# VH-VL binders against Matrin-3 (MATR3): the designs that were tried, part 3

Target 1, 76 residues: Matrin-3 (MATR3), of Homo sapiens (Human) (p43243r398to473)
Amino acid sequence: RVVHIMDFQRGKNLRYQLLQLVEPFGVISNHLILNKINEAFIEMATTEDAQAAVDYYTTTPALVFGKPVRVHLSQK

## First folded at step 15 (VH-VL; from z4 with heavy chain K52R)

Design a2
Fold by OpenDDE, fold request of step 18:
Structure a2 (fold): chain C 76 residues (1-76), chain A 121 residues (1-121), chain B 107 residues (1-107)
Amino acid sequence: as target 1 above (76 residues)
Amino acid sequence: QVQLVESGGTLVQPGGSLRLSCAASGFTFSSYWMTWVRQAPGKGLEWVADIRQDGSEKYYVDSVEGRFTISRDNAKNSLFLQMNSLRPEDTAVYFCARDSPGWTYDYFDYWGQGTLVTVSS
Amino acid sequence: QSVLTQPPSVSVAPGKTARITCGGDNIGSESVHWYQQKPGQAPILVVYKDSERPSGIPERFSGSNSGNTATLTISRVEAGDEADYYCQVWDTDTDYVFGGGTKVTVL
């Protein structure tokens, strides 16, 4: 139930921007931002919510600061 | 042993330009984020800019955005800071710092001795 | 926007324990790092990731972080420990943030 976000750039309110990608799909229980590799892991309350987020961004671009990022379901 | 040696600091007039260099040795330079941190006389430490291993990402403190450019030459194990439109408030010792290894946390495990930049009319 | 607050100075007698605090809103949820700087010298990392100590740093240096306060503790203080100490975090809004620094004086 972890959403993996990749290829984002740093910017103001980065945490907020990242969380807003998945917030519409359910409750966020935890998150980890790995700044140096531009990756973030966001844990959702349910697997279904995490999957819904990932599914949505398979057809709709996910944007952080107007730039596309990759969104996948984490194996972690 | 890890070593960072800054150079290029000197006296310049407001509006002037200056290029700082940092020579790195004792580690695989191209494997690390590198950072400039400055310290005004009698003041604390302030992050200025950092650059990704391959130079594809560069970030700056707001006060220097548009005026300073961080760059690197991995073949020469060198980090640079091009400073344009210098202001008196840019007066500081500029430190070259190696970003922490790995990717989990952001700290600076090695620092150079710094080079003094003085901006004054 | 994140601000790290340190006391400007701390005095300690030789052999005693010095505690340097670094205050910040919910700083306990962040990773705090500490640097020692002596006049005219480069900063030296003395504690990282709240409580980890780099090789070569004496065991007298330790760190903790909880709630709104991170603390660098220097036990059995020696004259050579007199220096400025800075805490530091990475913040999503302001990138790297340093505290204002604390001057530790050994009496």
Scores: ipSAE 0.677, ipTM 0.925, lowest interface PAE 0.9, mean pLDDT 95
Fold by OpenDDE, fold request of step 18:
Structure a2 (fold): chain C 76 residues (1-76), chain A 121 residues (1-121), chain B 107 residues (1-107)
Amino acid sequence: as target 1 above (76 residues)
Amino acid sequence: QVQLVESGGTLVQPGGSLRLSCAASGFTFSSYWMTWVRQAPGKGLEWVADIRQDGSEKYYVDSVEGRFTISRDNAKNSLFLQMNSLRPEDTAVYFCARDSPGWTYDYFDYWGQGTLVTVSS
Amino acid sequence: QSVLTQPPSVSVAPGKTARITCGGDNIGSESVHWYQQKPGQAPILVVYKDSERPSGIPERFSGSNSGNTATLTISRVEAGDEADYYCQVWDTDTDYVFGGGTKVTVL
């Protein structure tokens, strides 16, 4: 139930921007941002919510600071 | 042994320009994020800018954005800070620092002795 | 926007224990790092990742972090420990953030 976000770059309010990508889909339980490799892991309360987020961005581009990022389902 | 040696700090007038250099040795320079941190006289430490290993990403503290440019030459194991439109509040010792190994944490494990930049009319 | 708050100064007698605090909202969820700086010298990393010590740093230096406070503890303080100490974190909104620094005086 972890959403894996890749290819973002640093910017003001980065945490907010990343969490906003998945917040509409459910409750966020935890998160880890690895800015040096431009990756973030966001744990959702349920696998269904995480999957819903990933499914949504399969057809809709995910953007952070106007730049496209990759969104995948991962295991924490 | 890891060594970082800053140079280029001098007295300049407000509005002037200055280029700082940092010579690195004792480690694989191209494998690390590199950072500039400054310290105004009698004040604390302030992050200024950092740069990714390949130079593809550069980030700055707000107060220097648009005026300072961080760059690196991995072939020469050198880090640079081009400072334009200098202000008195830019007066500080500028330290070259190596970012932490790996990618999970963000600290500075090695620092140079610093170079003093004085901006005064 | 994150602010790290340190006491301006801490005084300690030789052989006693000095504790330097670094306050921040929910700082316990972040990794805190500590630097020692003596006059005219470069900062030296003394504790990283809340509680780990770099090679060459004596075990008298230790760190902890929970809740809203990180603490650098210097046991069996020596005259040579007199210095400024800075805490530091990485914040997603402001990037690298340092505390204001604490002057440790050995009496």
Scores: ipSAE 0.690, ipTM 0.926, lowest interface PAE 0.9, mean pLDDT 95
Fold by ESMFold2, fold request of step 18:
Structure a2 (fold): chain C 76 residues (1-76), chain A 121 residues (1-121), chain B 107 residues (1-107)
Amino acid sequence: as target 1 above (76 residues)
Amino acid sequence: QVQLVESGGTLVQPGGSLRLSCAASGFTFSSYWMTWVRQAPGKGLEWVADIRQDGSEKYYVDSVEGRFTISRDNAKNSLFLQMNSLRPEDTAVYFCARDSPGWTYDYFDYWGQGTLVTVSS
Amino acid sequence: QSVLTQPPSVSVAPGKTARITCGGDNIGSESVHWYQQKPGQAPILVVYKDSERPSGIPERFSGSNSGNTATLTISRVEAGDEADYYCQVWDTDTDYVFGGGTKVTVL
């Protein structure tokens, strides 16, 4: 159920930018942003929603402030 | 004990440049993000810039970006602020501060006594 | 959080309790930290993460954070508590933000 996002930068509206990557795929139930290591964990309401987000970004660039970030499924 | 000692503050003309230094002791300097905070005379505290443990990430308040450069030398336990194109509104006491440990940005647990920069014609 | 609102001043009699507020929209979802600054001196951290005290800060200093208000409470106020007090948060959108400061006067 957890989408793991990495390699972003700190910046204005970062939280919004991160959440918008997964919002089209379902309801977000929780999130955790570890700003000093540039990692975020976003919990979706269902595993299917999280998987859909990760699958989409395997073929389409995920961008934060116009720069590619990595998106994959996590167990956290 | 943790100690932070700033130096380099002086009177400078608008458009001028100045380099501030902060000498750190009593802790593993390379394990901490470090910060500059300033306080204009009679005013409140304003965060200016911070720098990652290894110097690879640097962030600035909008009003100084492009004019100020934060840097560090971990071998010398030293933090620096290069200030260019100085303006009267940069007049302040500049404090060196140690950022909280951990994976998120939180608070500043130790502060130096500050160094006064005056920008006036 | 772009602005943290503090009252400019608070007066308190010795031995009484001072309460210093820090207002922000849904500040209860943030971690709030508090600093004491005496004239001509550096700030000192007195409360962090809403309610924790650094080593060496007396138990008279306490904090809370809920809803739209964080509060620093100083019980049994002493003359030596006279200072400016600043609240502070970090936010991804605004970076580090300090409140405007509250001058505590012990009468």
Scores: ipSAE 0.274, ipTM 0.819, lowest interface PAE 2.7, mean pLDDT 91
Fold by ESMFold2, fold request of step 18:
Structure a2 (fold): chain C 76 residues (1-76), chain A 121 residues (1-121), chain B 107 residues (1-107)
Amino acid sequence: as target 1 above (76 residues)
Amino acid sequence: QVQLVESGGTLVQPGGSLRLSCAASGFTFSSYWMTWVRQAPGKGLEWVADIRQDGSEKYYVDSVEGRFTISRDNAKNSLFLQMNSLRPEDTAVYFCARDSPGWTYDYFDYWGQGTLVTVSS
Amino acid sequence: QSVLTQPPSVSVAPGKTARITCGGDNIGSESVHWYQQKPGQAPILVVYKDSERPSGIPERFSGSNSGNTATLTISRVEAGDEADYYCQVWDTDTDYVFGGGTKVTVL
């Protein structure tokens, strides 16, 4: 039930930018941002919510600071 | 032993330019992010810029973005800070620091002695 | 906003305990690092990742972090501990942030 986001750039309000990508799909229970490799892991309250976010971004571009990022389901 | 030695600090006029150098030894320089931190006289520490181990990513505090350029030469174990359009507020001791390895816990485990930059007319 | 608040100074008698606080909104969700700086010298890392000590830092230096406050604790304070102490985090919104510093005076 973890969403894995990759390839974003650092910038002001990065945490807000990343969290708002998945907030429409459910409640966020935890997150981890790895600033030196540009990866983040966002744990949703349910697996269904995480899957819904990932499914949406397979057909709709996920953007952080206007640039595409990769969104996958992770096992964390 | 890890050593970091800064040089190039001097008195410059507002609007001037200056290039700082940091010589690194005692570790595999090309494996670490490197950082500049400054401290105005009698004031606290302020992060200025950092650079990825391969030089491909560079980040700056807002107040210097567009004016300062961090760079590195891994063959010479050297870190640089090119400072353009200098302002009196840039007056500080500039420290070279090694970023910790990893991606979750960012701290500066080794620091140089600093080099003083004074921007005044 | 990404501000770390430290008291400007702390006075402590030799052999007693100094506690230096670092305040920030939800700082307990950040990794907090602490530096000691003596006059005319570079900072040195004394605690990292909230509570870890680098090699060569005695165990009387310890750290904790929860809620809105991180704390550096120096037990059995010695005259050589007189210095400025800075907390530091990496903030996802503003990058590296240092506290304003706390001057520890050993009486």
Scores: ipSAE 0.211, ipTM 0.804, lowest interface PAE 3.9, mean pLDDT 90
Fold by ESMFold2, fold request of step 18:
Structure a2 (fold): chain C 76 residues (1-76), chain A 121 residues (1-121), chain B 107 residues (1-107)
Amino acid sequence: as target 1 above (76 residues)
Amino acid sequence: QVQLVESGGTLVQPGGSLRLSCAASGFTFSSYWMTWVRQAPGKGLEWVADIRQDGSEKYYVDSVEGRFTISRDNAKNSLFLQMNSLRPEDTAVYFCARDSPGWTYDYFDYWGQGTLVTVSS
Amino acid sequence: QSVLTQPPSVSVAPGKTARITCGGDNIGSESVHWYQQKPGQAPILVVYKDSERPSGIPERFSGSNSGNTATLTISRVEAGDEADYYCQVWDTDTDYVFGGGTKVTVL
């Protein structure tokens, strides 16, 4: 039930940009941003919500500061 | 054994350009982000710019963005700061610093002695 | 988060304890680092991640961070501890931020 986002860059409002990618799909319970490796982990309230976000971004580009990022389900 | 040595600081007129260099030794230079921090005479420390290990990411304080360019040559263990369109408020001692290791932006564990840049008529 | 507030100066007698504060809204949720700088010299890291000490820094240097205040503590102060001290954080919105500095005078 964790969404894994990769390939972003640091900048003002990065946290908001990352969270808003998944907010439409459900309630966010936790998040972790590893800024130097450009990876973030966003925990959704349910696995269904996380899967819905990942599925949506399979067909629609996920953008952070106007640049595409990768969105997957986390194995952890 | 970690050593950082800055050079290139001098007196420059407003609107001028200057390139600073930092020679690194005693560590695997290509494994670390590197940073420039400056200190105006009698003032505190201000972060200026940093650069990723491979040079692919560069970040700047707002007041210098568009005027300064940070770069590195990992084959020569060297960090650079190209400063263009210099202003009197850029007058400072410029320090080269090594960023903390790890997955988060934290602290600077080793610093050079600094090089003085003076921008005045 | 944004502005880090330090007192401009602190005076302390030799052998006593100096406490240097770094104020910021909810700074206790940040990782705070401290540097010592003597006149005409480069800064030296003395405490990192609130309370960790680099190799070679005397155990007299310690740190804490909670609520709105981080504190650098120097016990058994010596004349050689006279310096400027800066706190520093990284913040997602403003990037690297240093406090204004505190001049410690040993009298």
Scores: ipSAE 0.423, ipTM 0.864, lowest interface PAE 1.8, mean pLDDT 92
Fold by OpenDDE, look of step 15:
Structure a2 (fold): chain C 76 residues (1-76), chain A 121 residues (1-121), chain B 107 residues (1-107)
Amino acid sequence: as target 1 above (76 residues)
Amino acid sequence: QVQLVESGGTLVQPGGSLRLSCAASGFTFSSYWMTWVRQAPGKGLEWVADIRQDGSEKYYVDSVEGRFTISRDNAKNSLFLQMNSLRPEDTAVYFCARDSPGWTYDYFDYWGQGTLVTVSS
Amino acid sequence: QSVLTQPPSVSVAPGKTARITCGGDNIGSESVHWYQQKPGQAPILVVYKDSERPSGIPERFSGSNSGNTATLTISRVEAGDEADYYCQVWDTDTDYVFGGGTKVTVL
């Protein structure tokens, strides 16, 4: 139930920007931002919510600071 | 033995320009994020800028954005800081620092001795 | 807007224990790192990731982080421990943030 976000760059309110990508799909229970490799892991309350977010961004571009990022379901 | 040696610090007038250099040795330079941190006389530490391994990403503290440019030459194990439109408040010892190894946490595990930049009329 | 607050100074007798605090909103949820800086010298990493110690740093140096406060503890203080100590975190809004520093005086 972890959403994996990749290829973002740093900027003001980065945490907010990243969490806002998945917030509409359910409750966020935890998150980890690894800015050195431009990756973030966001744990959702349920697997269904995480999957819903990933499914949505399969057809709709996810943007952080106006730049496209990759969104996948993590096995972690 | 990791070593970082800064150079280029000198006295300049307000509005002037200066280029700092940092010579790195004792480690694979191209594998690390590199950082400039400064310390005004009698004051604390302030992060200034950092640069990704391949130079593709550069970030700055707000007060130097648009005036300072961080760059690196991995072939020469060198880090640079081009400082334009210098202000008196830029007066500080500028440290070259190696960013933490790996990708999980952001700290500075090695620092140079620093080079003093004085901006005064 | 993240700010790290340290006491400006801490005095300690030789052989005693010095504790330097670093306060910040939800700092317990972040990784805190500590640096020692002696006059005219470069900072030296003494604790990273809250409580881990780099090789070469004496075990007298330890760190903890909980709630809104991180603490650097220096046990069996020696004259050579007299220095400025800075805490540091990475913040998603302001990037790298240092505390104001604490001057540790060994009496």
Scores: ipSAE 0.670, ipTM 0.923, lowest interface PAE 0.9, mean pLDDT 94

## First folded at step 18 (VH-VL; from z1 with light chain K49G D50K S51N E52N)

Design e3
Fold by OpenDDE, look of step 20:
Structure e3 (fold): chain C 76 residues (1-76), chain A 120 residues (1-120), chain B 107 residues (1-107)
Amino acid sequence: as target 1 above (76 residues)
Amino acid sequence: QVQLVESGGTLVQPGGSLRLSCAASGFTFSSYWMTWVRQAPGKGLEWVADIRQDGSEKYYVDSVEGRFTISRDNAKNSLFLQMNSLRPEDTAVYFCAKDSPGWYDYFDYWGQGTLVTVSS
Amino acid sequence: QSVLTQPPSVSVAPGKTARITCGGDNIGSERVHWYQQKPGQAPILVVYGKNNRPSGIPERFSGSNSGNTATLTISRVEAGDEADYYCQVWDTDTDYVFGGGTKVTVL
């Protein structure tokens, strides 16, 4: 139930921007931001919520600071 | 062994410009983020800027944004810091630092630094 | 908002244990790193990721975390351990942040 976000760049309020991508889909239980590799892992309360987020962004571009990022489901 | 050697620090007047260089050796330079950290006389450490391996991303501390430009030449294993519109508060020893491997967010190697003095 | 607070100084007798604290909001969830700097020298990484030592750093140096405070512990302190010590983290709002530094004096 982890959403994996990739290819974002740093900026002000980065944490907020990343969490905003998945917040509409359910409760966020935890998150990890790895700035060096431009990756973030956001743990959702349920697998269904995480999947819903990933499914949404398969057809709708996910943007961080106006730049497209990749959103995948991770088992990590 | 990893070596970082800074150069270019000197005395400049306020409003002046200066370009620092860092020569790296002993590691695959192009595989790491590189960073400048400065230390004002008698003060603590302050992150200034870092640059992605391929130079596609550059970030700065707010106080130098728009005035400083970080760059690198991976073919020459060199890191640079172009400093424009220098201010007295920019006076510091400027360290070249190697970013940690992987996803860690620390600096595992530092140069000895080069002193930049901005004064009338 | 991301501020790391260190005591300005710590004094310790030879052979005893020095503890340097680094306080900050939610520091327990952050990866804290520590550097040693002697006068006129470059900083040296002594502990990273809260409790990892780089090669060449004596096991006398260790890191720990409790609540909102990270601690660098130097056991069996030697005269050569006298230096300034800085904690450091990365924050999404301020990027890399250093503590104010702690001067460790060996009595």
Scores: ipSAE 0.759, ipTM 0.933, lowest interface PAE 0.8, mean pLDDT 95
Fold by ESMFold2, look of step 18:
Structure e3 (fold): chain C 76 residues (1-76), chain A 120 residues (1-120), chain B 107 residues (1-107)
Amino acid sequence: as target 1 above (76 residues)
Amino acid sequence: QVQLVESGGTLVQPGGSLRLSCAASGFTFSSYWMTWVRQAPGKGLEWVADIRQDGSEKYYVDSVEGRFTISRDNAKNSLFLQMNSLRPEDTAVYFCAKDSPGWYDYFDYWGQGTLVTVSS
Amino acid sequence: QSVLTQPPSVSVAPGKTARITCGGDNIGSERVHWYQQKPGQAPILVVYGKNNRPSGIPERFSGSNSGNTATLTISRVEAGDEADYYCQVWDTDTDYVFGGGTKVTVL
């Protein structure tokens, strides 16, 4: 039930930018941002919510500061 | 045995420029982000800038953005800080620090620092 | 968000326990790191993450964080532990942030 986001860069409001990508799809219970590899893991309340977010971004660009990022389900 | 040795700190007038160097040894320099942290006399630590291992990403504290440039030469195991438009508020000991490996966000080894004094 | 608040000083008798606090909004969810700095010397890392120690740091040094407070605990304090101590996190808005520092005096 974890959404994995990659390829962003550091910047003001980064946490907000990352979380708002998944907020429409459900409740966020936790998150982890790894600044040296530009990856984030966002835990949602249910696996269905996480899958809905990933499915949406399969066809719609996910943007952070107006630049594309990759969105997957985590295998962790 | 990790060593970081800063140099280049001196007295400089406001509006002046100065280049700091940090010589690294005892680890694979090109595998780590590197960082500058400063400490004004009698004050606490302030992060200044860091640079990705390949030099492709550079980040600065707001107060130095546009005036300071961090750079590295991986062939010479050297980190640099070009400081332009210096202000009295930039007076500090400047430390070179090795960033943590991989996913982490701490500084595991520090140099002894070099003193920069900005005064008329 | 990104401000880390430390008490300016803590006094502790030899053999007793020193507790240095670091206040920050939701710091219990953060990776909090602690540095020791003696006068005229470079900082050294003493605790990283919640409660990990680098090689060579005695088990007397430990850390914890919950809610809005992180704490560095130094048990069985020795005169050689007298130093300034800084907490540090990474924050998405301001990048690396250090606390203001706490002077530990052993007397």
Scores: ipSAE 0.488, ipTM 0.878, lowest interface PAE 2.1, mean pLDDT 91

## First folded at step 20 (VH-VL; from e3 with light chain T94N)

Design f2
Fold by OpenDDE, look of step 20:
Structure f2 (fold): chain C 76 residues (1-76), chain A 120 residues (1-120), chain B 107 residues (1-107)
Amino acid sequence: as target 1 above (76 residues)
Amino acid sequence: QVQLVESGGTLVQPGGSLRLSCAASGFTFSSYWMTWVRQAPGKGLEWVADIRQDGSEKYYVDSVEGRFTISRDNAKNSLFLQMNSLRPEDTAVYFCAKDSPGWYDYFDYWGQGTLVTVSS
Amino acid sequence: QSVLTQPPSVSVAPGKTARITCGGDNIGSERVHWYQQKPGQAPILVVYGKNNRPSGIPERFSGSNSGNTATLTISRVEAGDEADYYCQVWDTDNDYVFGGGTKVTVL
């Protein structure tokens, strides 16, 4: 139930920008931002919510600071 | 062993320009983010700028944004900081720092620094 | 005011234990790193990721977190430990952030 976001770049309120990508899909339980490798892991309350977010961004581009990022379901 | 050697620090007038260099050795330079950190006389450490391995990302502390430019030449194992429109508050020892490996967010090696003095 | 707050100074007798605190919002969930800097010298990483030591750093140096405070502990303090110590984190809004530094004096 972890959403994996990749290829984002840094900017003001980065945490907010990243969490906003998945917040519409459910409750966020936890998150980890690894800026050095441009990756973030966001744990959702349910697997269904995480999957819904990933499914949405398969057809709709996910943007952070106007730049496209990759969104995948993580098994971590 | 890892070595970082800064150069270019000197006395300049306000509004002037200066280019700092950092020569790196003892590690695979192109595999790491590189960072400039400065320390005003008698003051603490302040992050200034960092640059991604391939130079595709550059970030700056707000106070230097638009005035400083970080760059690197991986073929020469060199890091640079172009400083324009210098101000007295930019007076500091400028350290070249190696970013930690992987996803860590610290600096495992530092140079001895080069002093930049901005004064009339 | 600062994202990371350190006491300006800590005094310790030789052989005793020095503790340097670093306070900040949600610091318990963040990776805190520590640097030692002696006069006229470059900073040296002494603890990273809360409680990891780089090669060559004595085990007398350790890190810990409790609540919103990180602590660098220097046990069996020696004269050579006299220096400024800085904590550091990465912050999503402020990038790399250093504490104000703590001067450790060995009495």
Scores: ipSAE 0.761, ipTM 0.934, lowest interface PAE 0.8, mean pLDDT 94
Fold by ESMFold2, look of step 20:
Structure f2 (fold): chain C 76 residues (1-76), chain A 120 residues (1-120), chain B 107 residues (1-107)
Amino acid sequence: as target 1 above (76 residues)
Amino acid sequence: QVQLVESGGTLVQPGGSLRLSCAASGFTFSSYWMTWVRQAPGKGLEWVADIRQDGSEKYYVDSVEGRFTISRDNAKNSLFLQMNSLRPEDTAVYFCAKDSPGWYDYFDYWGQGTLVTVSS
Amino acid sequence: QSVLTQPPSVSVAPGKTARITCGGDNIGSERVHWYQQKPGQAPILVVYGKNNRPSGIPERFSGSNSGNTATLTISRVEAGDEADYYCQVWDTDNDYVFGGGTKVTVL
């Protein structure tokens, strides 16, 4: 039930930019931002919510600070 | 064993420029972000800047943005800080630090520091 | 300018336990790291994350964090533990942030 986001860069309001990508799809219970490898992990309350977010971004570009990022279900 | 040796700290006048160097050994320098942290006399630690392994990302504390430039030469295992438009509040011991691996955000090895004094 | 607050000093008798606090909003959810700095020396990492110690750091150094407080605990303090101690986090808006430091005095 974890959404994995990659390819962003550091910047002010980065946390908000990342969380708002998944917030419309359900409740966020936890998150981790790894600033040295440009990856984030956002835990949703349910696996269904996480899957809905990932599915949406397979057809709609996910943007952070106007630049595309990759969104998928976590393998880590 | 990891060693970091800073050099270049000296007395400079306000508005002047100075280039700090840090020689690294005992680890694969090109595999890690590197960081500058400073400590004003009698004060605490302040993060100044860091730089990605390949030099493609550089970040600065607001107070030095536009005045300082961090850089690295991976072939020479060297980290640099170019300091322009120096101000009295930049007076500090400047430490070179090795960043942790990507799952953490600490500084595991520090040099002994080099003193920069900005005064008329 | 610091989002992390530390007491300026802590006094502890030899052989007793020192507890050094680091206050921050929701710091219990952060990866908090601790450094020891002796006069005229570079800082050294003593605890990282919640309660991990680098190689060579005695087991009497430990950490914990919950709510708005992170704590470095030094049990069975020795004269050699007298130093300044700093907490540190990474923050998306301010990048790397250090606490103001705590001077530990062993009396």
Scores: ipSAE 0.569, ipTM 0.898, lowest interface PAE 1.6, mean pLDDT 92

